Miniprotein binders against tRNA-specific 2-thiouridylase MnmA (mnmA). Designs and how they scored, part 34

Target 1, 344 residues: tRNA-specific 2-thiouridylase MnmA (mnmA), of Desulfotalea psychrophila (q6aiz6)
Amino acid sequence: MIKNITGIAMSGGVDSTATAILQKQKGPVLGFFMKLNQPDYETQRDRVSQIAQKLDIKLEIIDLTEEFQEYVLKYFSASYFKGLTPNPCIICNKEIKFGLFQQAILRQGVERIATGHYAQIHKTAAGYQLHKGVDPHKDQSYFLSRLSQEQLAHSIFPLGGMHKGAIYDLVEAHGFHDFRGTESQDVCFLEQDNVVDFLEQTAEFSASSGNIVMNDGKILGKHKGLHRYTVGQRRGLGISYPVPLYVINLDVKNNNVIVGENEQLFHKTMAISDIHWISQPEREDLLHASVHIRSTHKGAQASVILKENNRASVIFDEPQRAITPGQFATIYKDTQVLGSGVIL
Key: E = the ipSAE of ESMFold2; O = the ipSAE of OpenDDE; V2 = 0.75 times the mean of E and O plus 0.25 times the DockQ between their complexes.

## First folded at step 22 (miniprotein)

Design e5 (from e1 with L58M; at its last look DockQ between E and O 0.94; V2 from the best seeds 0.87)
Fold by ESMFold2, look of step 22:
Structure e5 (fold): chain B 344 residues (1-344), chain A 99 residues (1-99)
Amino acid sequence: as target 1 above (344 residues)
Amino acid sequence: SEELEKKIEELMRLLYEILRELRKDYGSPRAVKQVAELIFELIRLIEKLKRTGDPEYMKELLEILKKILEILKELGIEELAKEIAEAIKEFRELLEKLK
């Protein structure tokens, strides 16, 4: 029924608007907006609807509220109970945006979906490759490192070869003058703070108070639940000590937040599990690659020792600060994302 | 203590040299994985030794070095194997001084 139509993921921001403009110039499009429990849902819906109307794009709303709650509760609750700091944006991309949302769009008979991500998809004889966006300040490839070959095959990233300034120029040339200079920006419901607040309001989530301790067991204070703390954190500890202290580790067994000085945050090694490869490495034993341990990390050269059951041991050329269990380590070769795994 | 820190620094440089050498094709992915994983374990053990000064970690360090030596010989990486053998001798001597 609906053939050769490109779906547009519309979110009301400048990037999704530019995506819609660019794709409509190339062929027929349908717009899609997802409902997830956003606190500002009605405002966002109205804005997206106005943009779609202005562009003469039919808009469908996909209600994924129940499915979102199932994925969020299971993943984030399990992570926090294990003392892990989850990554909302990677999971949202894998399970929601390119998972449930993409599948709902494809079931409408739409062939592919375009999103406003700053990343590049390269089709090769060996399959689809994911590459960094050309704008280094906007690159989002880290957050897309869990996507499958099928998810990439159905995706279009029209902004990947562009810089952000050109995006503002494009939308302004098409009558959209409200984006530049505004403080209003797209906010993902799955940001870590929003997820924690959401989970605490549910009857299924509970957390216990415990101690804030040094490595030797000295008690410095109380915490309000391990899920409220992240390795590397200094603020919000509510303790008094002569020198700055940082969260070093979350000890689930004893329900303790372990703190220490900044120097204790640096490590040369980490283990990762549940590795997903977008592109298989050329060797089965050892590779030397750039590894990013979080989205804001500049990347660090490392030896990656490939192990059984989708695991790896990582040795960094230089010590890395605040390696955080539960976050994702994304493995790059130059601009190419090879894959990612969960930091242990 | 100062002698121990110097020997640890020399060993760390050697371990990274071995990791760089393993980027070459040695025709035995399993042996490459094994020695690289032993280096991973050894680096973590060294961090424990630096924090605690516990001589039991030096004994474990020596056992891991012996395993690394055997695999380097199996892979035919003879020059680095000789350097590991020298490191084993140096740490054994240091452990004996602590008696």
Scores: ipSAE 0.842, ipTM 0.950, lowest interface PAE 0.5, mean pLDDT 88
Fold by OpenDDE base, look of step 22:
Structure e5 (fold): chain B 344 residues (1-344), chain A 99 residues (1-99)
Amino acid sequence: as target 1 above (344 residues)
Amino acid sequence: SEELEKKIEELMRLLYEILRELRKDYGSPRAVKQVAELIFELIRLIEKLKRTGDPEYMKELLEILKKILEILKELGIEELAKEIAEAIKEFRELLEKLK
């Protein structure tokens, strides 16, 4: 084991560049770039190579294209075909970025990897805790809610205690002036706008037309496959109604898109399954916690009823809009991520 | 009906009060979970009741409330148990009016 080397996950973005700069100041580093099925892979590779060269960092490319297809893309497409709305970023982080990619880096004799994620890891006597980044607008802890203790033990988040503005200042001080305005959001390799096109290009694509219906069974029109619709969607319905209608549910059994008014999107309850705990709850029965139902959700206070087989029933203090099956619910105690489950 | 809506609102407040009470340590995690789960089911049922107005959901509501009542008594949560008992009475009376 080469003692004291930190692996840097380099993507060519401002956050990874800042991470590289900060870690290089602390000790020896090795750079790693993940090759996936990025449509602009060559351009990204060249950019990362230039950054690495400018920082005098040795760069290794790790190809995980096939693994990404197997663990992330199949999950993504299969979810939509089941009427679920997936979160590929959470899966990618668990299986690829902090999974296979981290493992490949660790095999090089590196002890830990540093990434540009806005989250914090606190080491305690009881284990590693995951906390929100200090920048509430950049916090990415939601996407890391499926990480294991081992994955956390081998991770460093240098940006978790910083604000985005300070990141730009840092990289600019080191001669990188071209990052402003180019927010590389964690490249969900699938732009949301291209979800339909991507799905329709899959070999498994077999969309069937069905009815758009109200809760009372009134047919308002036809849909072109359930995969084109998500809970809370208003656009692209192709229906005329006196008031705005939203997708309130997908009825896979009957191949119906159920639509309704905005008020029908609000619920006080949800069920979650396949809960992964980063930190075990103090109680085995009932938790009061902040629950985030999607990555952009600010969190809502809720009672979480712990059930067997990593399930829970959730009662929100206030009704929540567009609770979407297939999305992840992340459970927080203050800034601490306790865990996450799949919304049913 | 306006009366039903009012009763539902009162019941909802009571259910959340029970949930808050259940945050205390009663030394019976199983019983706490049971009550909380019943409340979860009941809230979902209330949402259906509001949407449909179907009296059958009121019958189910009463059955769940009875179960909650029994567990609250077991836990020694007497004041809230009395409130649930009163709610049962009120909803029963309302159900009879809808027949």
Scores: ipSAE 0.866, ipTM 0.955, lowest interface PAE 0.5, mean pLDDT 92
ESMFold2 (binder alone), look of step 22: mean pLDDT 84; pTM 0.841

Design ko2 (from r1 with Y16S R23S K33S F40S; at its last look DockQ between E and O 0.61; V2 from the best seeds 0.00; counts 0 for: pae E 6.2 > 1.5)
Fold by ESMFold2, look of step 22:
Structure ko2 (fold): chain B 344 residues (1-344), chain A 99 residues (1-99)
Amino acid sequence: as target 1 above (344 residues)
Amino acid sequence: SEELEKKIEELMRLLSEILRELSKDYGSPRAVSQVAELISELIRLIEKLKRTGDPEELKELLEILKKILEILKELGIEELAKEIAEAIKEFRELLEKLK
C-alpha cells in the first residue's frame, strides 16, 4: 500500500526543494516538515506548503517542539556547566533530524528518507559508509559524523554527488526562480546565537556574571555568563587593551573568562572522548588520519592514539588554532568519515 | 629556557614523525601500542616541563625516550631511532647545564 514511498525532508530551502524534485522523478513521495522552535515557523511552513503544492507532493507536519526543547536544554545546560562550547548542528542531526524526525517518518510506513545534505552514503559488505559530498564548498559530512548505521540505512542524500550550481539550475528548470543569489546553506536552525538566546529565555537556565581576566589575574572587565563566549573569540569582549586579545579558556571553577594573545591559541595536542565510529578503524591502537576540529577547519593530519572507553589522544603534525572543548573532532580517512569524538 | 624550548620543538616534530610511521602496519602490535602510549605520556610530561623547567622532569623525559628508542630498534624503524638517540644526547647535555 504505502510500500516503496520515499519520505522527503522539506524545509523550504533550495537543497530540500531539489531533493524533492529528484526523488519525485524516481517514484512516489511523501513530504515531511519538522516543527520545532523556529522563530519564523509560520513563514517557513507557508513556504514549504507552497513548494509541496507546486510539486504535487502531499505534506505532513511533524511537531517536535517539546522533544526539541528537552534535548536542547539537557545538552546545552550540561555543556555550559562544564565550561564546554557545544555544537548544536551535530546534536540536532543525531538526535532530532535523523532521530525523532526520522523515526516519526518511518512510522508513516515510509521505507527511506531523503534529505538535502551534501554528503554521500555508500553501502558496502561491511556496512554503511559516510563520505564527503563532492562539492568541497558545500560538504556537510562533518555535521553527520554521529549518525548510526541504522540512521544511515534509512537515509538518502541525492545531492551528495552534485555541485551547488547544478542545484540552482535544477530548481529553476522546475519553476523555482527566487533561490539564486542568496547565501543559503542547509544549516541547523540552532545556530550559536539562537542557542544562547533560547537558553536565556528558558526558565530553568541560570548564568552568573563574572570577570574577564588575563592569565596573571589582571581583571579587564566583566562578562555576562560563560555561555556567551567561546575559545578563539575576539569580538564582543567589551574590554580595552593595547593588542588584540582572544578568549583562551573558560574557567568554570572561578567563573572567569581567561583572555590572551593569539599565540596562546595554538596547540599540537588534544584529548577526545565519547568517540562514535561510523566505520571502525582497522587498528585498535593507533591511526593516522585527517582530523577536523570544527566545520570550517581545513582538516589536519594527526596521529590518533586510541584508548579504552572510547577515548583518544590526538597529536597533530602541525599546531592547530583554537582547539575548543565541547566541539567535535571528526576523523577522516581520505573522503570517508570514520567517526567523531568530543574535544576535552 | 629558550634553548630548552627549541629542543622541545624539535622533539615534538620527531614524535609526530614516529606516530605517522607507527600508523603503518607492523608485525608487532604490542610493541607499537607501547611506543604510542609512551609518546602520549611523554607529551603530557613535556607540557609540565615547559611550565616548570624542573631538572627532575627532564630526567623522566630521558627515561621515556630511552624506552622509545629500544622499541623503535626492535620494530626496525632505524632512521627515527637514530634521531631519538641524537635527541637523548642533546637533552642529556641540557640536563648537565641545569646543575
Scores: ipSAE 0.063, ipTM 0.609, lowest interface PAE 6.2, mean pLDDT 86
Fold by OpenDDE base, look of step 22:
Parts: C-alpha cells; sequence; structure tokens
Structure ko2 (fold): chain B 344 residues (1-344), chain A 99 residues (1-99)
C-alpha cells in the first residue's frame, strides 16, 4: 500500500472538484473517473480531464459499464416489472461506486477514496458510523444507507461538514467560476421522464394492458402496463373523475392499477425487509427512530418493530403519504444512519 | 358515524402513547414486541374500518384491544391498560348501537 495517497472520485461536478481541492491540500492524491453508460460520457470525460489538469491531478478512467448494467440496470428493470419502484442510486452506491469502483481504486495502492457526498463518517470503538451532512438541503446520507463497515472504512466525505455555499466559495477561490447555476443534480443515469422508454427498450420487456380500478372494483379505464405507474402518481392515468385520483396500489396478481383519492395514500404502517444495518440498534425488539421512506422525504418519527430475518414493521406517529413498495426505508437515530430496508 | 370517527381518533392517540411507553425498558422484549405487533395490526384494521364502516371489523377491533389489554396488564402498564379498558367499553357500546 502506498501510504498517504487518497483516491478522488472525480465526476466533473462542483462537489467532486471541491473534494479534490480539499484532499490535495492534505496530501498526495490520484484522480479516478468512472465510465458507465453515460450518454454524454465524452463531454463529461473531457470536463473531468480539464479539472484534473488544472489541479495537477493524475486521472485514471475506470470502466464499469458492464458491471453497472448487471448490478444496477437489471435491478432497475426487474423491479418495475414486479410492480416495485426501485432506487437505483442506493444500489449503485453499494455495488458500483463504493463497491467495484472503490475496490479498483484500492487495488492501485491507495488507502481510501474521497467523494463529494454530503455525509459524515465517525469512527468509534464499535465501528464506523454514518451521519447526515450538516447541510440539511444537501444531505445525501440516505443514498449511502447500504454501505458496509469496510466500505465506510475506506471512504472520506470532505464535504459532510460544509454547506453548499462554502463549496462554491472554495472552488471559486481556486479559479473554478463556472459551477454556479449548474445544479449538478445527481443525475440518476435515467432522467425520470425516460423511465418508460428505458424499460420498453430492455430485452426482457413484456407488458400487458389491464384495468384501472377503484377499491370497490369499479373499472375506470385501461392501463398500458404496470411499469408505467407508481404509488402517488396522478398524471398519465387517462381517466375522468369528479375528484383527483392517484395510484394507491399496484395489483400485480390481477394486473390492475388501483386508484383512489389523496386521503387513501396516507398510511400509518408499513413493512420492510432485507434490512442492512450500518450500526446495530441498541434494542432488538422495538426502537423509536426517524424513518425516511424515499430520498426526498424529510423523515417521520416511527416505532420500528424488529423481526426475524432482517424484517421489521414500522408504525409512524403520523400517517405518511405514498409509501411505495420497492423504495428504501432508512432508519435514523438523530443524525446517525442506523440502516435501511426495502419497503414491501 | 361521526361518533365512531371521534372514538377512532382518540384510540389512535392512545395507541401512539402506548408505543412510546413501550420504547422504555420493561425487561420483556417478547411481550413488548407482541403488543407492538397487535397495535400494528389494529392500526391497519382501523384504516380499513374507516373505509368500509363494517361492524364486523369493529368486532375484530375489540378482540385485538382485549389482547393488548392483557399484555399491558402483564407488563404492569396499569394506567394505559385502564385507558384501553375504557376504550373497549366505549367501542362495545357503539357496536351495540349499530345493531
Amino acid sequence: as target 1 above (344 residues)
Amino acid sequence: SEELEKKIEELMRLLSEILRELSKDYGSPRAVSQVAELISELIRLIEKLKRTGDPEELKELLEILKKILEILKELGIEELAKEIAEAIKEFRELLEKLK
């Protein structure tokens, strides 16, 4: 192991650039860019190369296109075909970014990789803890909720203690003035608007038309495949009703889209499975925690009833809207990410 | 029924209070888990009941409350047990009115 070298995950965005700057100030660094199936790969590569050159950082490109297809895209498509709404970013972080990509970087002799994620790692006697970033608007800890202790041990989040404004100031002080106004939306490889098109282009694509129904069984129309709909969806239903209707459930067995009023989207309870713990909870039976049911959710206080086989029942203090099967529920104690499970 | 809805809301508040209480250390994880599961089941039933208004679901609600009551007594959570007992009485009376 080459002691004291930090690998920098460079993407061409403001956050990765800031990360590179901060880590270079601390010691020797190597830059790494991940090649996937980005439609603008060449443009992005050139941008990263320019940034690396300006910072005098040696840049290596790691191609994980095939692995991304295998671990992320297949998961993504298969989930929709099962009537589930996936979170590919969580899977990508686990399997690709902090998985295969991290491993490839570590094989180069570096000790840790630094990324521009807004989260914090605290090393304790009991292991590594994952915490929210200090900027509540930029916190990305939700997306890192499936990381292992080993992955955390080899990760650095220099931006976790900073606000976004300070990041812009930092990069501008180093001659990078073109980042303002370009919200690097963590471009999930799929623009939300292209999910249907992507799915329909998959080799495994099979969709059958079915009924759009109310809870009482009343048929309101036809759907063009369950993969086109998610819980809470209002647009694209093609139905006429006196009040706004939303997708409240997907009935895969009967190939029905169940619709209802907004009030029917609120539930106090959910079940989760395949729980991964970053930090083991203090209790094995019942814990009270903040639970986030999607990436944009602010968290809701809940009782989490722990069960066997990495399962739990979650009872929210207040009803939550559009709990979506296939999404991840992330469990927090204050700022600490305890773990996450798949919503059933 | 407006009366039923009011009672349900009161019950929901009580159930939340029980869950908060159960988060304390009572030295019986199994019993705590059992009560919590019953509460979870009850909440799902309540959500259904609000939709259907089915008296049979109200009967089921009563049965679950009775089970919760027994476990709360076993755990020594006396005040909340009393409140559950009162809720049972109130819902029973309501059920009789619906007959």
Scores: ipSAE 0.489, ipTM 0.823, lowest interface PAE 1.4, mean pLDDT 91
ESMFold2 (binder alone), look of step 22: mean pLDDT 83; pTM 0.836

